# Ledger of designs, part 10: VH-VL binders against Chaperone protein TorD (torD)

Target 1, 216 residues: Chaperone protein TorD (torD), of Ferrimonas balearica (e1svr5)
Amino acid sequence: MDEQEIREEVALAERRATLYWWFASMLCRELDSDQLNTLCSESGRVLLDALAEEPSLAPGCQKLRRALAGVQVLATPQLELAADYATAFLGDHLGSAPPYASVYVEPGGMMFQHPHQQMVQWLQQWQLAVSFDGNEPADHFAIMLDLMGNLVLKGVDSPEAQSAQSALLAEMLPPMRRWVTQCQRQPGFYAALAELLLAFVSLDQTLIEGEFSLAQ
Below, E stands for the ipSAE of ESMFold2; O stands for the ipSAE of OpenDDE; V2 stands for 0.75 times the mean of E and O plus 0.25 times the DockQ between their complexes.

## First folded at step 4 (VH-VL)

Design p8 (from pa7 with heavy chain S31D, light chain V30L H31Y; framework fv_pabinafusp; at its last look DockQ between E and O 0.65; V2 from the best seeds 0.00; counts 0 for: pae E 7.4 > 2)
Fold by ESMFold2-Fast, scan of step 4:
Structure p8 (fold): chain C 216 residues (1-216), chain A 121 residues (1-121), chain B 112 residues (1-112)
Amino acid sequence: as target 1 above (216 residues)
Amino acid sequence: EVQLVQSGAEVKKPGESLKISCKGSGYSFTDYWIGWVRQMPGKGLEWMGIIYPGDSDTTYSEKFKVQVTISADKSISTAYLQWSSLKASDTAMYYCARHPMVRGVSYFDYWGQGTLVTVSS
Amino acid sequence: DIVMTQTPLSLSVTPGQPASISCRSSQSLLYSDGNTYLHWYLQKPGQSPQLLIYKVSNRFSGVPDRFSGSGSGTDFTLKISRVEAEDVGVYYCMQGTHWPYTFGQGTKVEIK
């Protein structure tokens, strides 16, 4: 690869990692006022406009914008989003869609065995500390997305990290598809965010598998 | 009110095909896995397999993997258990049951009334 | 597969007297999330199984408080404080810690 190709690869990795961490930051806890203000600012508008240029991401971006517009007309927008977070992700009632891969995999994995154990092993292998509350099981989608961001950056110079990206996506996508279906039962900000996330991760897997196939 | 309603009793000969059904009502069908359980006459309960109706992803117990097919049609909230060629050893009561897709839940909460399948020549 | 063993195989109880059923697993049912996925089902004569107790000690909706579960690791107990005529049937323990889920062989409870 020449200098220009190397620069382009690094820039792409940085953008992919930033998006993984952006999604992780919105799923790991309720959006605070600063996060909401940033998302509704000019920089947030520019980000969503850029993402919407990709046809597969456009529907998710549109729904996310509609949800944001809907809460902005309410007296307490941040509290409404906090309520949406609680309805979507907290508790063990039928109306919630907990953001943990183990909930949505086949019976063996649904008991938190494979996704949690695999994540613990990967975090140890890559010497990564969880930036979230230590009480979170390792198969929380936010933790998986955080790991993806790290693997994407490491993948620029590491074939092992590139292989790990593919393995993590293969582990994450099937339960994420089911989780998104459950989120869609309650239209709102987090349902839109989950849809956009799935579209992004699916697109990223297509890109990685295409690149990996061409390399082989 | 949550209900799982199974198809009626079947009397078949060895080698015949059969498809039995389990229809859910009173709840969101795609919020639950549907499992199938066999109870041979005078015997205990054994799991055959489980399906997620939202995407038809199915996991079988090893013993039943080749013998039966589990499927679902979410548009009519119905799951199915099917044999291509019945054997006398398939004579049993077959139950469907729902499994919540909820963290920390690893049990079946509501069961159908059962479908008795008798296979004899 | 995890093997579930119940004792006794049958129990005849005078109405109003207590009953106790034991269940032993071939390996620990404590999962890494801190939950123990041991559940109890009742199959009344001519009926489908119904969930009584989930995760060792939690009563399912509509289950009378005379039913209680206890235990940890590999040893579990279901107790009925005062057996009533409607409690007749076969009781099954089930592990949900590892797929495939497995049932005990059942304990038949009859009124004396």
Scores: ipSAE 0.051, ipTM 0.637, lowest interface PAE 4.8, mean pLDDT 86
Fold by OpenDDE, look of step 5:
Structure p8 (fold): chain C 216 residues (1-216), chain A 121 residues (1-121), chain B 112 residues (1-112)
Amino acid sequence: as target 1 above (216 residues)
Amino acid sequence: EVQLVQSGAEVKKPGESLKISCKGSGYSFTDYWIGWVRQMPGKGLEWMGIIYPGDSDTTYSEKFKVQVTISADKSISTAYLQWSSLKASDTAMYYCARHPMVRGVSYFDYWGQGTLVTVSS
Amino acid sequence: DIVMTQTPLSLSVTPGQPASISCRSSQSLLYSDGNTYLHWYLQKPGQSPQLLIYKVSNRFSGVPDRFSGSGSGTDFTLKISRVEAEDVGVYYCMQGTHWPYTFGQGTKVEIK
C-alpha cells in the first residue's frame, strides 16, 4: 500500500470506530441533557446526513430524525427520553428489550450466558478495562460495541485484531437482530436507534468480510 | 387475544410418519419461542424442545433430539412437531406453548389445547 | 438433568382448608443473575397446563391471592390458603435455571 492508501485506511478505521463508540455511548445509559443537545445540534445533523448517504443506512437515519423531532417538541425531552430508556432497556415486562446478548441467544431470557463469558475472555485478551461489576454482564451491547471500536483501530495493523472483529460480529449480530425486533415493540427514539445500529453493524460486517476475503 | 391452536387428534400405526401443528394468533408470532411438551397417558409433563420462529433456531432436550423434529413456518404463524417413524410409546398428549423472549422469563405463558396422538397396531 | 421431586404426589383437601405442596430440586436453582427460575403450573381436569406462579413467588396474571409461592436454593413450596373446588387439578413445579427445563412429577389435588 502506498502512503495515500494507508492514510485512507486509517481514516476509515477511525470513522468506523467513532461510530461504534457513538452507538455505545447512546446505549450504555440514559442520555443526559448535553448528549441530547449535541444529538439535536448541527453536529448531530451533519452526522446523520453523512450516514444517510449510505443507502442501507438512509431509512434508519430518517426514522431516527423523525424520532428526535418528536422528542424535541416535548416539555421535558431529556426526562421523557430517560423514561423511554428505562422502559425499553431496564424493565422486566414482556415488552422490554434488555440490551444483553445472552437474553436472546438461548431460550429463557437469562443473563450471563455464553456471550457474557466470551466477552469476558475477549476483554481480557485485548487488555481492555470495562467498567462492569459482577452485576453487569459483559455482553451488554454497549460493551460489545466499545470492544468493536477498539478492535477496529487495532485492526489497521493487526491481522489478529481483524480476525477478532469478525468473531465479535458473529457473536453480536444474531442476538442483536432479535434484540432490535424486541425494541420495535416500543416505537420511539431507541427503537429507531437500534434499527440504525443493526443496519450499520450489518453493513460493517459486509465490509469486513470483503476485506477479509481479499486478504486471504 | 393470544391463542395457540393445535391440529386435531391423530390415530396412527407404528412406523408411520406424523406432523402436527400449532398456530399462533393474537400476537407477533416471530417474537416468542414455541415449545413442545409431551404428556403420556396418566403421566406428567416433559419438555421436548423449543424453536424461535423468527429464524427457526431450535433446541431439543437430549431425550427427544433424535426422536422428533421441530420446525416453524413464520409466514403462517405455525410451529410443527413431527416424527419420521412413530412408535407405540409415542402415544401421548402433545402441547405447544409460548415462551416469551424477555429477561428473566423462562416459563410458558400460553398453551395450546393439546394434540392427542395414539399409536397402535 | 435437574431432578424435580414433588411431595406429596396426591392431596385430598377439605374446601376452605389450606394446602401445601413441596418441590425439591437436585441442584440449586439460584442463577448467576440473582434470580431463581422455579415456576408452578396447574393443569385442571381435561385442560391444558396454565402458569400459576413464576420465579418462586410471583403470581401470574389472574391468579388469586390465595396462591403463594416461596422457597430458595433447592426447596420450594406452593401454598393455597383456602382451597376451592376450582383449584382441583395437578400442580407441577418446573425449573428453568438449568438447561433443559424439567418438571416435577405433579401433585394431584382433590376435594374431600
Scores: ipSAE 0.088, ipTM 0.687, lowest interface PAE 2.2, mean pLDDT 91
Fold by ESMFold2, look of step 5:
Structure p8 (fold): chain C 216 residues (1-216), chain A 121 residues (1-121), chain B 112 residues (1-112)
Amino acid sequence: as target 1 above (216 residues)
Amino acid sequence: EVQLVQSGAEVKKPGESLKISCKGSGYSFTDYWIGWVRQMPGKGLEWMGIIYPGDSDTTYSEKFKVQVTISADKSISTAYLQWSSLKASDTAMYYCARHPMVRGVSYFDYWGQGTLVTVSS
Amino acid sequence: DIVMTQTPLSLSVTPGQPASISCRSSQSLLYSDGNTYLHWYLQKPGQSPQLLIYKVSNRFSGVPDRFSGSGSGTDFTLKISRVEAEDVGVYYCMQGTHWPYTFGQGTKVEIK
């Protein structure tokens, strides 16, 4: 592989990892004022326009833009988003959609701890630690997305890391589909973000599977 | 207004097949698990298994894993419990129950009226 | 499977008097999140079971405050401060910490 081909491969991996980390940062806690300002700025518009060029991502991008526009006209946009986050993800009652894989694949959301245990093993294997606030179980979707971003970069030079991407997606997508469905009970910014996230991860899985099948 | 309505009582002979139903109403059927519980005559409650109706993902108690099949049809908000070959020891009351899909919840909040299954030689 | 043992199995109570039911598990029901998933159900005569107490001591919606739950680890108690006619039936403890869920044998409560 010549230097140009290596640069293109690394650049693609960096773009994929950046998107996984962006979604992780948007999901791990409510947006602070800097994140909201950046998302509402021209750079945020450019990002969403670029994502919307992909047909499978366009509907989620449109919903997210509409939700942002609705929040920006309110007296306290940051506080409104914080309330939306709490209502969507932090409640212990029906109507919230906690962003943990175990909730959606294990009755009771804690019985076997399989998604959590698998994530702990992967984080240890790849020498990574939880990088955001709180004592969150390792099966929080934001942590899974952060790991995926790391595996994407490592996958440039590691067949093991490339295979780990497929394994992580297989663990993440089934519960994520159920989570996104439940998010729609509470329409708003975070429901739109969850929908866009699922579309992105689903697209990335399809591209990875196509890459593997062509190597046979 | 949450309601789980089960199919009517059944009288069967050993070796016959049977499929009983549990229809949910008054809530979003795919937001909840549906579990099945057996109560043999004069005995206590025994958990059999649980299904997520959205994709039919099913988890069984090991005791019942080969004895019954749990299924669902989300288009009509209905879960099923079925036997391919009944035994006299299957004589019992069978309940379906709704299980919230909420973190830290490990109980059934609403139950069906029960379906009495009698299997006699 | 986790064995849940209830005592007594039958209880005859004078109306207006207290009742107490014990439930013991074969393993700790304390989960890694710090919660204990021990629940109580009541099955009234001819009816389906109904949730009474969840997570040791929390009354479910509509449950009178004469019902109280307590305990930790492996030992749990349900108390009825003043038994009424509507309280007759079979009481079950259930553990939801370990798979599979398991029930106690039941305690039949009746009025003398």
Scores: ipSAE 0.029, ipTM 0.601, lowest interface PAE 7.4, mean pLDDT 86
ESMFold2 (binder alone), look of step 5: mean pLDDT 91; pTM 0.920

## First folded at step 5 (VH-VL; framework fv_pabinafusp)

Design p16 (from p8 with heavy chain M101Y; at its last look DockQ between E and O 0.05; V2 from the best seeds 0.00; counts 0 for: pae E 10.0 > 2, placed apart)
Fold by OpenDDE, look of step 5:
Structure p16 (fold): chain C 216 residues (1-216), chain A 121 residues (1-121), chain B 112 residues (1-112)
Amino acid sequence: as target 1 above (216 residues)
Amino acid sequence: EVQLVQSGAEVKKPGESLKISCKGSGYSFTDYWIGWVRQMPGKGLEWMGIIYPGDSDTTYSEKFKVQVTISADKSISTAYLQWSSLKASDTAMYYCARHPYVRGVSYFDYWGQGTLVTVSS
Amino acid sequence: DIVMTQTPLSLSVTPGQPASISCRSSQSLLYSDGNTYLHWYLQKPGQSPQLLIYKVSNRFSGVPDRFSGSGSGTDFTLKISRVEAEDVGVYYCMQGTHWPYTFGQGTKVEIK
């Protein structure tokens, strides 16, 4: 590879990793006022516009824009979103959607199953410290997304990290699809976010498989 | 009201292909697992496999993994069980059943009326 | 696979008398969430199976209170306090804790 090709590869990896971490930051906890303001700011608009240039992400971006527009007209947007977060991800009712891969991998749908053990191993293997709530299972989607972002960057010059990306996606995508379906039971910002996330991760899978390039 | 309606009885010959159906109504089809159960004449119940229509993830019993194919079309709330080449030993009643939750519980609450498949020369 | 063993395999009961069916699993059916996924189904003559009891002791919707379930770990029991004519059929226990899900052999209940 020449220097230009290397720069392009690095830039693509940085772009991918940034998106993984962006989604992770949105799911690891309730949005604070600053995060919400940033999301609704010009910078947030620019980000979504950039994502919407990808046809497979455009529908999800539009849905998220609509959801954000609805939030902005509320008297207390941050509190409302916090309530939505709690209802969607922390609740213990039939309509809740706990963001843990283990919950969705088997018919029984119990926590602390294979995805959790796998994540513990991968996190140790790659020496990645969990930066979120230490009490969370390792297969929290935010943690999985965080790991993915790190692997993307490492993958620039590590075949092992590239292989690990494929393995992580194989572990993450099936439960995430089911999780998103559960999220859709409660329309709103987080349902829209989950849908866009799934579209992005699905798209990224095609990139990893060599069928797509985000550099286009 | 939750209902699972299966396709009608089938009379086939060995070597023929077959695809039977199970249509769900009265609930969100994509949010519940659907399973298939075989009951041979005068015998008990055997789980064959399950599918999640939301993403078509499928899990088979080892006994049936190579024998049948389970699929779903969520656009019409229908699950399928199919054979590429029937055997006389496939003669049985086949039931579909619903798993009420993706998480938290592991039982099946509603069943189809059954599809009788008869394979004879 | 988990082996489910029912006893007896057949039972003839006088109307109004009680009935009891035992189900034993080859492994514990207790799951990590604290629940035990042992269920009972009834298949009446010429009909599809119907859920009677789920998670050991919970009656499904519409199931009469003469039906009750109990047990833990590997040993479970279905009881009918007063058998009625409409209770005729084959009863199956099923474990939903381990894939593949497995049924007992079935217990045929008849009226004397």
Scores: ipSAE 0.008, ipTM 0.530, lowest interface PAE 9.3, mean pLDDT 90
Fold by ESMFold2, look of step 5:
Structure p16 (fold): chain C 216 residues (1-216), chain A 121 residues (1-121), chain B 112 residues (1-112)
Amino acid sequence: as target 1 above (216 residues)
Amino acid sequence: EVQLVQSGAEVKKPGESLKISCKGSGYSFTDYWIGWVRQMPGKGLEWMGIIYPGDSDTTYSEKFKVQVTISADKSISTAYLQWSSLKASDTAMYYCARHPYVRGVSYFDYWGQGTLVTVSS
Amino acid sequence: DIVMTQTPLSLSVTPGQPASISCRSSQSLLYSDGNTYLHWYLQKPGQSPQLLIYKVSNRFSGVPDRFSGSGSGTDFTLKISRVEAEDVGVYYCMQGTHWPYTFGQGTKVEIK
């Protein structure tokens, strides 16, 4: 592997990890004023424009942009987003879409690969602590995304970390698809964010699976 | 070599307590679930419950939830099945079995040799 | 609980001839990931159960190729293309799609 290939591989991994961590930060709690201002700034616009260049991500980007514009014309945009977060995610499965993988797995099947317990094992294996709220269940999608960002960076020079990315995506995507479907029952900023997130993670899995197959 | 070695046969009277053991070797004990399965004389297999020794997370079949206690001591790689008060109907063969903690696996890959428990009336 | 029903409950087979065991579940065993978690175990006389087939049709390590599994949804079959003396015992199907895991009643296979 020449130096140019290594630099490009590292740069790609850094961009992928940054996106996983960005989604984790957007999802782990309601946006504060600084996050909202950043997202509405030129840097946020550049980010969404860049994501939208990928056809599979463009619909989610447009929905998120519309939701941001709709909130910004209101008297208290940050408070409106906080209410949207609470409506979308805080509550039981009957009235909201809690962002935990365990909520969206079938009773019975795969119970002993329970997402929380699997995540605890992976966080221990990779020597990572839960960095958001020490009491948050480990199967919160934000925690899974944070782990994925770490695995992406470690995967540059660790074949085990590269393989672990595929394993984590396989655990995350089935419950995430159900979660995103539930989110659409309460349209708004966070429903749009969830849709964009699913499109991103799905695309990344497809690209990783192609690279993994070539290694054989 | 993955092995699950169970404690020996037991002959007990109704009302007595009993704790039988299952010792795992040849693998990282805390990285796998251990399940317990009952086989009554001349009958089929019944799943009783399962424990993850890494954090003692335990799940029971509703039928057995009040009747037995499943526990583990990870320092000696051993899982336990315990009755506080045996009944004659507890006469059976009891197996422990290892369950991988991996997505896409919902089977028991290695089994202990079984512990025969006889409760005379 | 998901009921697993095996037929026949007892089977006598001439050495070298095929055998077929049916297993039917009270609900579909297809999981949302596209897999079907139906497994087969063999308990030889005086021994503990051992895994033969996982996820309908996959032979476990060390299992001879004369064992095969098939089926989908609620109906499954274990076939032994040529029964040998070492194949005697009780065969159980088990479902791992729904909680709690459940076993069929068993099919005793004997040589005539």
Scores: ipSAE 0.007, ipTM 0.447, lowest interface PAE 10.0, mean pLDDT 85
ESMFold2 (binder alone), look of step 5: mean pLDDT 92; pTM 0.936

Design p17 (from p8 with heavy chain V102I V105Y; at its last look DockQ between E and O 0.04; V2 from the best seeds 0.00; counts 0 for: pae O 11.2 > 2, off the site)
Fold by OpenDDE, look of step 5:
Structure p17 (fold): chain C 216 residues (1-216), chain A 121 residues (1-121), chain B 112 residues (1-112)
Amino acid sequence: as target 1 above (216 residues)
Amino acid sequence: EVQLVQSGAEVKKPGESLKISCKGSGYSFTDYWIGWVRQMPGKGLEWMGIIYPGDSDTTYSEKFKVQVTISADKSISTAYLQWSSLKASDTAMYYCARHPMIRGYSYFDYWGQGTLVTVSS
Amino acid sequence: DIVMTQTPLSLSVTPGQPASISCRSSQSLLYSDGNTYLHWYLQKPGQSPQLLIYKVSNRFSGVPDRFSGSGSGTDFTLKISRVEAEDVGVYYCMQGTHWPYTFGQGTKVEIK
């Protein structure tokens, strides 16, 4: 690879990692006022516009824009989203969508299954800080996305990290697809976000395993 | 509520074997490391080793590597510390403690009540 | 192994007065993740050690705000703004950045 190709690869990795962390930050907890304001700001619009230039992401971006528009007309947007977050991800009703991979791997929706154990091993292997407070499983999608972002950057000069990306995607995508389906039972911002996330991760898998167009 | 409950005090003679226990409750036992700490009479604290009950991955302090064996039975949320042949110098209080982070880089947030081991002729 | 050195080894304090304990490590405790894994424990008489401060300055659950931790690299301090009778015991610093984990010698705090 020449210097230009290396720079392009690094830039792509940085962009990918940033997006993984962007999604992770929105799923790890409810959005605060600053996050919501940023998302609805010019910078947020520019980000979504850039993502929408990718054909496979365009539908998800449009859906997210529409959801955000709906939130902004509310009297208390941040509180409403917080309520939506709690209902979607922290609830225990049939329509809830707990953001843990294990829930969607085996019948019964049990937590702390194989994906959790796998994540514990991977997080340890790659020396990422791990804390299990409040019985928070390691296979929370936000944690998985965070790990992926780190692996993307490490993968610039590590074949092992590249291999790890593929393994993580293989573990994450099947349960995520099921999770997104469950999220769609409650239309809104988080359903839209989940759909866009799935589109992005799917696209990224294509990059890892084949050709990719997100380099722009 | 997170709790670590250790087995009762032991009085042994040199040369005897011993296995003490630490049972965790109030949390997912297989998701946290368990460490063992020795405190000799009137002395400070010494880390002996840690174990991950999920797969029994174990790491010892070099000082204790050949002196003791650390194990766990995740089916009953219990960790163990054992000696094959006790010495008088093994007389001490032994604590188990919970490790909430990854191997080698963490703190210990909850401790057992301790097990006093007395070894004398 | 990392050597942890506490000073003083003993301290007698009048109730209501402040106390300060120093802990020095033989090597930097800053880890690559940006965290410094220096922790403080208190062992009250006849009890098990209990976590007071984790990662230099974070009070553990239930720990009164009269306890504070500070420092960086190799030098750390535990402060008690106003010592109470219930604060009597042996305080230990511990590093969790390098295996094996190591404790300071302990600082015995007594009430005058």
Scores: ipSAE 0.006, ipTM 0.527, lowest interface PAE 11.2, mean pLDDT 91
Fold by ESMFold2, look of step 5:
Structure p17 (fold): chain C 216 residues (1-216), chain A 121 residues (1-121), chain B 112 residues (1-112)
Amino acid sequence: as target 1 above (216 residues)
Amino acid sequence: EVQLVQSGAEVKKPGESLKISCKGSGYSFTDYWIGWVRQMPGKGLEWMGIIYPGDSDTTYSEKFKVQVTISADKSISTAYLQWSSLKASDTAMYYCARHPMIRGYSYFDYWGQGTLVTVSS
Amino acid sequence: DIVMTQTPLSLSVTPGQPASISCRSSQSLLYSDGNTYLHWYLQKPGQSPQLLIYKVSNRFSGVPDRFSGSGSGTDFTLKISRVEAEDVGVYYCMQGTHWPYTFGQGTKVEIK
């Protein structure tokens, strides 16, 4: 690969990592006023327009924009988003969608390693600390997305980190699909965000598998 | 109105195959897991396994893992339990039941009416 | 597999009197999320099982307030404050904390 191709590979990895970390930051707690203002600003519009250039992401971007506009017509937009987050993710009711992989995986046997323990091992292996409250189980989707962003950047120079991306996606995507389905029982901003996230991660899996298919 | 409607009673001989069905209606079929429960004559309840129809992810109890196959066809909102070769010891009532997609709510709220399977020479 | 042991296995109750059913598990049913996935079902004669109580003490929709559940860890109880004729059937505890999910042996409740 020539110097141009290397620059493009690094730039792609940086864009992928940035998106994984952006989704992680959006998911780890309810949006604060600064995040909401940024999303509603020119910067937010440019980001969503850029994501929408990819056809598989365009429907999710449109839904997120509509949900954002819908929140803005309410009396207290930031408080409404905080309530939406709590109702969707923090409730102990049948319609809640806790954002943890273990909630959506039925074990295949008694010896199956709990997703929390698997994530603890991966975080130790890659010498990473979580940026969230240390009381959260490590299989929180935001933590998994944060790890993925780190693996994407490390993968530029590490075949081991490239392989780890595939392993993490295989662990994350099946429970994430189920989580996103559950989120639709509580339509709103966070349900739209979850839908866009799934579209992004699914697209990224396709890109990674395409690279492995071409290399074989 | 949420319903799980099972196929009718079956009388079979040892060695025959059988596939019984459980059709869900009145709810979004892919929002719920479907499980199968055996009740042998005069005995209690035992879980056989569960399936998420949205992606066909299936988990069996070890006792039933090689004895039955659990499957689903989400396009017709139907789950299945099948045997390739029935034994007399398979004589029982078989129930399907649903639980919410969230595994932590592993209580089964709606049950089918049951399918009586009789295996006799 | 987690063994669920119910006592008594049968119970004959005068209408209007209380009833109590015990359920013990071979391991703690406390899950890592802080919940205890112990549930109670009733199978009336000739019918499918129906959910009564979920997560130890929560009554399912439509279940009368004469049914109550309590307990923690490995020791659980279902109480019926005043047994009525429609309460006849077999009561099962079920654990959903550990795979495979398991039922107790059942407690048959009859009216005297």
Scores: ipSAE 0.011, ipTM 0.602, lowest interface PAE 9.3, mean pLDDT 86
ESMFold2 (binder alone), look of step 5: mean pLDDT 91; pTM 0.928

